# Designs tried in a protein design chat: VH-VL binders against p40099. Part 20

Target 1, 211 residues: p40099
Amino acid sequence: MATKQLLRRQIKRVINALDYDIIAAESHTISQAVRSLIASANSRRVACYMSMDKGEVTTGEIIKNLFQDGQEVFLPRCTHTSESKHFKLREDHHPHLIFHRMSSLKMVRDLKPQGPYQLKEPEPHIEESDILDVVLVPGVAFDIKTGARMGHGAGYYDDFFQRYKILHEGQKPLLVGLCLMEQVASPIPLEKHDYSMDCIVCGDGSIHWFQ
Short names: E, the ipSAE of ESMFold2; O, the ipSAE of OpenDDE; V2, 0.75 times the mean of E and O plus 0.25 times the DockQ between their complexes.

## First folded at step 12 (VH-VL; framework fv_cilgavimab)

Design u1 (at its last look DockQ between E and O 0.03; V2 from the best seeds 0.00; counts 0 for: pae E 18.8 > 2, placed apart)
Fold by ESMFold2, look of step 12:
Structure u1 (fold): chain C 211 residues (1-211), chain A 127 residues (1-127), chain B 112 residues (1-112)
Amino acid sequence: as target 1 above (211 residues)
Amino acid sequence: EVQLVESGGGLVKPGGSLRLSCAASGFTFSDAWMSWVRQAPGKGLEWVGRIKSDYDGGTTDYAAPVKGRFTISRDDSKNTLYLQMNSLKTEDTAVYYCTTEGDYYDFWEGYSYFDYWGQGTLVTVSS
Amino acid sequence: DIVMTQSPDSLAVSLGERATINCKSSQSVLYSSNNKNYLAWYQQKPGQPPKLLMYWASTRESGVPDRFSGSGSGAEFTLTISSLQAEDVAIYYCQQYYSTPTFGGGTKVEIK
């Protein structure tokens, strides 16, 4: 707990000190590598995230490219099993993630900040994902030697991956971590339910595979 | 929240020049493809041209009546779209609207509908 | 260029009644590979810029009331106002974006 939280704070401090132009340049490089990876994997159903102001690779260009290339695009909404009526993975109702299909780039651009954190998320009534080919995964830190990912601590993505496997007879989508060079760290302490990435795409354009 | 505000319209003689500006806010201007659409007084709508984002090459396309006379440019640092109009003709008299393009799935043939519109600025070409 | 023809030029409809506006393109604007019709509808009130109502023929823009609907495919399209309201008095334009954008001539909707 203490070691993981210290690393998380250290990485966030480094990212927050970066000039926006550096983050933008790395994110552009990542977007091009992701575009090539998705084409080569014959992937059509791609889950991506809406990047926040800090702590993540920016995803605007990636999302635009997905639509331009004819992909089905899915964006996440944070919710709770008591509201969503999805099955529980733990004893009590708990937070979890639902991906929703976005019909167009305009629909993504028109998303409004909502709730106490002013998050841009799909509205609840929008069609939920089923089969996904690729999930583009955020994190605070990534270990490019092992595929380990450190998230923000709430476990949303790890919950989603476990839930997906239960619903799809043990199958999983390709998990692709998106990593600024400043988010590379080793070793990353793993906990019981942490999922590792199948590959990590870094800010220099490199792609690291772990299977 | 999205706002587009045109300026620079006015009276000009045939053969003259005029530069229109469009100040944008409430969206990520650098990601957007932008168009100009005009409307002659009491008449319908006519697309003038567009400029793509720098990511997509920053290229421009123009309607035939204005090609070679009008130039669209953008300054992403100022969130501003421009229309330089040269060799103006009386048939260029219109309200000029700044617009955003909606979305883009088919980039090969890459035209769109226009989801946000400014209030327009009047250009009058008269002797 | 694809020529867009609207009918009627003008339409007077009683409040609460159905208004129907037709738009015909000189060529199909359906792209079969994605099954989308490259057609939009706009509303323009006096002294105001056009406002987007519909895109992809039948997709309603956010904030547009449910009484507006679009239908049709290929080269023939319809905008329907199921129950006309006073604020719907405007000129309506169709527009194709399958190629170089072109607009219809407009249909003026008035209260009878």
Scores: ipSAE 0.000, ipTM 0.478, lowest interface PAE 18.8, mean pLDDT 87
Fold by OpenDDE, look of step 12:
Structure u1 (fold): chain C 211 residues (1-211), chain A 127 residues (1-127), chain B 112 residues (1-112)
Amino acid sequence: as target 1 above (211 residues)
Amino acid sequence: EVQLVESGGGLVKPGGSLRLSCAASGFTFSDAWMSWVRQAPGKGLEWVGRIKSDYDGGTTDYAAPVKGRFTISRDDSKNTLYLQMNSLKTEDTAVYYCTTEGDYYDFWEGYSYFDYWGQGTLVTVSS
Amino acid sequence: DIVMTQSPDSLAVSLGERATINCKSSQSVLYSSNNKNYLAWYQQKPGQPPKLLMYWASTRESGVPDRFSGSGSGAEFTLTISSLQAEDVAIYYCQQYYSTPTFGGGTKVEIK
């Protein structure tokens, strides 16, 4: 079996070589499926991510639809415990994610790239999320047989899920992975700190549920 | 032991072209992000450009003064980094260093410091 | 681009004495998300390529003597040689990698 690192490299090589038109087409299909999924689940508070230009499912259309359908939209910001004042899960003070409420689509569009990675993140003073119904989760690869997700390696989302459970008495939102067809992989090994997805939405429009 | 050995430098007229090579050994070259840094005679250091690993897309970035004129490429099968320099100008005169980037971030457009350097190769652009 | 300014341009210090080199960036190179300073220091001896001394402002590269230390945060940084040795004669450069990499103008350190 290939290690996570090797698998990441393999997937990244493929994804980075993809035509943007392919990514756009699959993202559109995913957006439609996600819209239906959220509606059927009667979800109101939805965490999404601000997608970059390449390498993942684009979320512009998803975010637009969320606002149109009246959901509360939350986007992530990278922070650390000394700033966020959150409890420490690790002694090494690794960064962690928090989500902020976007009041409008315009607010999302007005986000400015910042930091060494030019990420479009909400401002620190923006309201932080409390209860979430759904988290749309990015990944490098997804196992549509098991629900396993392979992240970018930093553990941001796994950390967030762990924090969420601690803060909400063991409860967690519905975790929905957004997966390009080229990100489908099996098997994906899981470690103790890894969280699997409750659902994976793929670029072909298929929806895979896991218990 | 990490080794970087530049070659291909020399004298060239303005408007001319030159191709530099950097032979790498002592590490997994295919995993490394590589940069070129130059130093004009008696002057400071100037970043020229970089190329990411193929696993990270193999994308390139260039400094404004060389953009459109210089091209960075790599041949992982030969553990070699290249710098194709076209439309050379007198101000391009410098020792050109091949470098590795110490920390690279897989999915973000970040930059890094340079932990290993070659001995450099001199490029002189003069009439 | 972020402009890096070093001071002084040259420094003469007696053997065994402290040498202090300053570096300022035109904007902060501290990333609030991870609380790291995207700043490196290099040593270049005559006829040699630059050698990495410090990264993340204060982390010593392997093999670098402990008499070298980096400090500072945001837009102001300092490289300190606690006790100057003969082999420390060189030009020292700071470099930011918060954005497109840029170097300071260098500081020449000599023995008084």
Scores: ipSAE 0.087, ipTM 0.707, lowest interface PAE 2.3, mean pLDDT 91
ESMFold2 (binder alone), look of step 12: mean pLDDT 93; pTM 0.953

Design u2 (at its last look DockQ between E and O 0.72; V2 from the best seeds 0.00; counts 0 for: pae O 5.4 > 2)
Fold by ESMFold2, look of step 12:
Structure u2 (fold): chain C 211 residues (1-211), chain A 127 residues (1-127), chain B 112 residues (1-112)
Amino acid sequence: as target 1 above (211 residues)
Amino acid sequence: EVQLVESGGGLVKPGGSLRLSCAASGFTFSDAWMSWVRQAPGKGLEWVGRIKSDYDGGTTDYAAPVKGRFTISRDDSKNTLYLQMNSLKTEDTAVYYCTTEGDYYDFWSGYYYFDYWGQGTLVTVSS
Amino acid sequence: DIVMTQSPDSLAVSLGERATINCKSSQSVLYSSNNKNYLAWYQQKPGQPPKLLMYWASTRESGVPDRFSGSGSGAEFTLTISSLQAEDVAIYYCQQYYSTPTFGGGTKVEIK
C-alpha cells in the first residue's frame, strides 16, 4: 500500500512536468494505433473518456475518429449510488461511473464544464450503455509486461468493470489502456479488485497484448 | 505538531512591494497545497490564492483582486511558502495568514477548506 | 463568485445555552455526484487566527468538542453550539469550497 502511493507520486511528478507538445505528439500516435486496433477488432460500441488538458493521453482525436469511423461512442459520468439508484458494491453508498451514449461529435463538443471540478460529462438523462465492445481506460501508470494498471486512487474504473461483469454474467469488454511512454512502470502493485488491461497502447504506437 | 509562521509584514506605501514568507514544520510540506488568506483589521476573511504541491503540477490560483499583482511560490527544500505582493493598494492592508488545504483524496483538482493556520503577519499600505 | 451570507451578525447567549448560527450560499454547494456539501466552519477567538471546526458541512475536525455540530444541505447551513462555554466566545465564519473559496461575513458570539 505504501509502495503504490509512492509509485503514484513518482509517476505523477513526471507526467505533470511534461511539455504539452510531448503529450500532444504521443497522443496523436496513440490515436492512430487505437484507430487501427478498433478497425481490426471490428468493434462497434466503444467507451472513451474526456481527457484533462494536461497530465494524460488526450482523447479529442480518438473521439473524432470513432465518430468518423461509424462507432457508437460512450462517455463517462461520475455519480453516486444514492443518486443513480444502481446497486452498491460496498457497505455504504459510494461513487461510481455510468457511461452514456453520445449521438454525435457535436454533442460531445457542446459539453460544458460543470460542478466543483468543472468536468465535461454527459447529462444524466442520456441513454446509459449496456453492452460495450471496447473500453479505453486512463491511468497514472501501466505495466506493459503484465497489463497491470494504476489509477488515480478513486477506483471508478475498477468499480465499473466489476459492476459490468455482475450485470453481464461474468462477461467483460476489451480493456485497452492508453499510456504515455512516461507512464510505463514495473512492477505495479495490485489490490484485491484491481483490473488488468487486455492490451496497452503506448505513446510510441506499440500495442502490448495480454492473456 | 503542525506549525506555520509568517514573516515579512510591515508598512509600505501604495505602489510598493513586499515579500511574505511562511516557515512550515510538523508535516510533509512538499505534499501540501498551500494558501494565503487575509483579514483586513476588524473585518472578515478573504482568500488570496494558493499553490499546489509540485506533485500535483505546482500551479497557482488567485482571487480576482490580486491577480496579476501577487505571486505565490514555494521552496520545498526550505519548507517555505512565499507571497510576492507588487503594486500594493491601501485595500491590501490586512493580516496575511498562511494556511494548508485539507482533503486531497478526490480524483480531480478542486478547492478545499483550510485545516491549519499560521499566526499571521500584518501588512499596512498607507501613504 | 459564490456569496456567503451569515445571520445573525451578532448573538448573545447565556452560558450553558444553545447558540445557533446560520449560513446561506448564493448557489448550492452540494455536489450530487459524491453527495458532499462543500462547506466549512471556522472559529476565530479574539487575537487569534481562525481555527477549523467543521468540513463537508457536518464533519467535526479532530479535537473539536462534541457540543459543536453542523447541519444543512444545498444552500442553507447551521452551526450549533449545544451548551455555550466561556471559551466559545469568538467570531464564527462559514466558507464554501465548491468553487473559488469565499467566506461569510462572520457571526460574533458572546456571553449574555
Scores: ipSAE 0.505, ipTM 0.812, lowest interface PAE 2.4, mean pLDDT 90
Fold by OpenDDE, look of step 12:
Structure u2 (fold): chain C 211 residues (1-211), chain A 127 residues (1-127), chain B 112 residues (1-112)
Amino acid sequence: as target 1 above (211 residues)
Amino acid sequence: EVQLVESGGGLVKPGGSLRLSCAASGFTFSDAWMSWVRQAPGKGLEWVGRIKSDYDGGTTDYAAPVKGRFTISRDDSKNTLYLQMNSLKTEDTAVYYCTTEGDYYDFWSGYYYFDYWGQGTLVTVSS
Amino acid sequence: DIVMTQSPDSLAVSLGERATINCKSSQSVLYSSNNKNYLAWYQQKPGQPPKLLMYWASTRESGVPDRFSGSGSGAEFTLTISSLQAEDVAIYYCQQYYSTPTFGGGTKVEIK
């Protein structure tokens, strides 16, 4: 735990020091690779994230391409079991992610930062996703040797993956990590509740598959 | 045990400058978001400003009354928080507290409650 | 900025009796996504810095006696001392951290 926290801080420090142009360039490369990946897999229902002003792969171009190519696009919203009425994975009500369908690129662009976190999230009344083919997953760091992903520490995505498996009889979508070159790290310790990626797309355009 | 010790307070004339320091111990200072809160004599609490951790960008936020006059900085190697106060006004007279911001946040939190406080240092601005 | 209004300004309560302090925010400090109220309570005794009592409106900070409780949601909140003790004489402040931090004006609690 301490090791993971230390690594998280180290990676975040490096990412925060990066020129935005570097992040943009790598994100563009990743966008092209992701587009090809999704096309090859004939994936139609794709969950993405709305990138914010943080050290992560930007997803604007990815989202644009998804709509252009006719995929169904889903974006996440942080919610709470008391609101969503989803089953609890913990003893008490707790926060978790759900994904909502974006009907158009305009809808995505119209999202406004709100709340104390100033997140661009779909409205609660928007249709929630059921079956997903691909989930594009953000992270602080990725292990391209093992497929391990280190998140921000809140466990939102791991929770979502666990929920998904429970709801879909053990099945899960293809988990694709989007990774800046500066987010490549090894080893990343895995805990029991952590989910590894099926694929990691890196800023150099490389695609790494894991069994 | 977490300990915050403010210093540098004193008497200064209007238009003058003063730099406060806050020495921190008992926790990993470099990981903490730090704030300054002040309290005029016999009055309530007023947030002054914040500095985030370095790995979160080390950016600063300020209250409107002090923006452009006050600067918050930190030296993680010395576990010290600073408040540079320029162009001081009589209404800046207060006890100044350094505080840690709470660690209990999820995901993208940018605002915190204040879980630890120093004893404060008095700044008096008077002609 | 969110304006915090406390009432009453001062309160005198007999030992062992209930003390109730109210705090109102100019807008809701409830975040619907996590269903948390971004509201804290502080206790300040004479000559001392404030001490955190409550966060997320109703979660007691470690070491805070059970007689202290927080309630409310949205824009109206209450701090309750179920049985006032001598050591509870202090000024109490509410604070929102939903946006730029702002404090209430404080409530002075005294023994009647």
Scores: ipSAE 0.022, ipTM 0.610, lowest interface PAE 5.4, mean pLDDT 90
ESMFold2 (binder alone), look of step 12: mean pLDDT 92; pTM 0.946

Design u3 (at its last look DockQ between E and O 0.75; V2 from the best seeds 0.00; counts 0 for: pae E 4.4 > 2)
Fold by OpenDDE, look of step 12:
Structure u3 (fold): chain C 211 residues (1-211), chain A 127 residues (1-127), chain B 112 residues (1-112)
Amino acid sequence: as target 1 above (211 residues)
Amino acid sequence: EVQLVESGGGLVKPGGSLRLSCAASGFTFSDAWMSWVRQAPGKGLEWVGRIKSDYDGGTTDYAAPVKGRFTISRDDSKNTLYLQMNSLKTEDTAVYYCTTEGDYYDYWSGYSYFDYWGQGTLVTVSS
Amino acid sequence: DIVMTQSPDSLAVSLGERATINCKSSQSVLYSSNNKNYLAWYQQKPGQPPKLLMYWASTRESGVPDRFSGSGSGAEFTLTISSLQAEDVAIYYCQQYYSTPTFGGGTKVEIK
């Protein structure tokens, strides 16, 4: 069995070489499926991510649909415990994600690239999320047999899920992985701190549920 | 032990072309992000450009002064980094260093410091 | 591009004395998300390529003597040689990698 590092590199090689038109087409299909999923679940508070141009499912259409359908939209910001004043799970200055409420689609579009990675993140003063119904989760690879997700290696989302459970008496939102067909992989090794997805939506429109 | 050995430098006229090579050893070259940095005689250091690993997309970035004229490529099977320089100008005269980028890079398009350097090869552009 | 400015241009220090080199960036190179300063220091001796001394502003590269230390945050940084040795004669450069890499103009350190 390949190590997680090897698999991550392999998938990234494929995804980075993938034509944007293919990513766009699959993302559109995923957006439609996600829209139906959220509607059927009567979910109102939805955390999403601001996608980059390549390397992951694009979320522009998803975000647009969320606002059109009246959901509350939250986007992530990278921070650390010294700044956020959240409890630390590890060392001082513990990096972690927080989600901020976006009041409108215009607000999302007006986000400015920031930092060395030019990420479009909400401003720190914006309202932080409390209860979430759904988190749309990016990944490098997904196991549609087990629900396993392989992230980029930093553990931001796993950390967030753990924090969420601690703050909400063991409860967590529905975790929905957004998966390009080229990101489907099996098996994905999991560690004790990794969180599996409750659902994975793939680029072919298929939806996979896990208990 | 990490080793970087540049070659291909020399005298060339303005408007000419030159191709530099950097032979790498002592590390897994295919995993490394590589950069070129140059230094004009008696002057400071100037970043020229970089190429990511194939695993991270193999994409290239260039400094504004050389964009459109210089091309960075790599052959992982030969552990070699290249710098194709076209339309050379007198201000391109410099020692060109092959460098590795530090290990603190990720999926995003960040930059890094340069932890290993070759001895450099001199390129002189003169009429 | 972020402009890096070093001071002084040259510095003469007696053996065993402290040498202080300053570096300023035109904008902050501190990333608020991870609280790291994207700043490196290099040493270049005559006829040699640059050698990495520090990264993340204050993390010493392996093999670098502990008399070298980096400090500062945001847009102002300092490289300190606590006790100058003869082998420390060189030009020192700061470099930011918060965005497109840029170097300071260098500081020449000599023995007084």
Scores: ipSAE 0.092, ipTM 0.692, lowest interface PAE 2.2, mean pLDDT 91
Fold by ESMFold2, look of step 12:
Structure u3 (fold): chain C 211 residues (1-211), chain A 127 residues (1-127), chain B 112 residues (1-112)
Amino acid sequence: as target 1 above (211 residues)
Amino acid sequence: EVQLVESGGGLVKPGGSLRLSCAASGFTFSDAWMSWVRQAPGKGLEWVGRIKSDYDGGTTDYAAPVKGRFTISRDDSKNTLYLQMNSLKTEDTAVYYCTTEGDYYDYWSGYSYFDYWGQGTLVTVSS
Amino acid sequence: DIVMTQSPDSLAVSLGERATINCKSSQSVLYSSNNKNYLAWYQQKPGQPPKLLMYWASTRESGVPDRFSGSGSGAEFTLTISSLQAEDVAIYYCQQYYSTPTFGGGTKVEIK
């Protein structure tokens, strides 16, 4: 068992026991801080994620605000290099993310749970992202001292960031971690392929920058 | 080595209740997702329900025929899985197996195959 | 619910010969996003609990002899025993875990 696995277990138990009202209040505060951050950065192309019913920062308000403010909104779809025709980053075929452009809030609200995990994801034929200004990044834990992020273990976001850099001559979007106060942890060790956040927005509305 | 030992089976009248237990050893029970599967005498296998680890939310899912009548719980301090069966019907007569789900790690919660099985305990519901 | 249909209901096979068991699902159990078939196979000997043989359609569980192999994709699957041995007399079940788990009706394998 690794140190990351123990920390992931501890934090998930805390978050899963949280009252909905606590998650909702922190998520609302985060949405307001994110809205201000995006406006200040003059960002237009924003990738976000679809939150699950429980256990993480909820993104419904964030997505609604993005459309209201005239942003281009991109949502992720989990896929596999054997199916997607995207290049491999490892010798064997492996999972990865594709972000797809959502043309309206109605399109997002019409997404239906699909597959064995009942995920609300864009359909594969929808226009894929190219340039992104900001990526709002989920995680299990965040280190507000260093910018480190611990994901759910599948490496989807780290793969996407590496893939993005290869396609864009080393450029990257602004990486913004969304963090409930209960997801703050230190230390979180980074490994070779782990990406740090440029900033972390916490449940109390604080924004922590790492540069 | 992994061991799962069911107990609490027996004869019960329709409308009655029974509580099954499954004692687990040889693995980290608190990390495991656990299921109950039943088999009517001379018949095939039927999934009854499952409970996730507390780490993954501790939630339960049930097959339609038992939903509202059966309750799955766990006590991680005792490495024990439970099945509380209420409002029993004759069609609930079966051997009940305790089992582990084979893949605990998933980006999101899903269903799995069953890698370890107990010997089962017989529940007979008859007048 | 996804209905799993096995065929045949029973078969008799001479020692050392090939046994073939078929399993059909009412819906595809292939998740193209990860390219995995959510299908498992179990062996149940008389008086014993089921034992996992295969998962992800074709991956053998640890300790399962290589004479057992799984094949197929989507909605049709096959378990093959390449050279039947006396210890393989059992009922075999397929199971999907793409959604709420369901099992096939079983296939009884006997020596003729």
Scores: ipSAE 0.297, ipTM 0.735, lowest interface PAE 4.4, mean pLDDT 89
ESMFold2 (binder alone), look of step 12: mean pLDDT 93; pTM 0.955

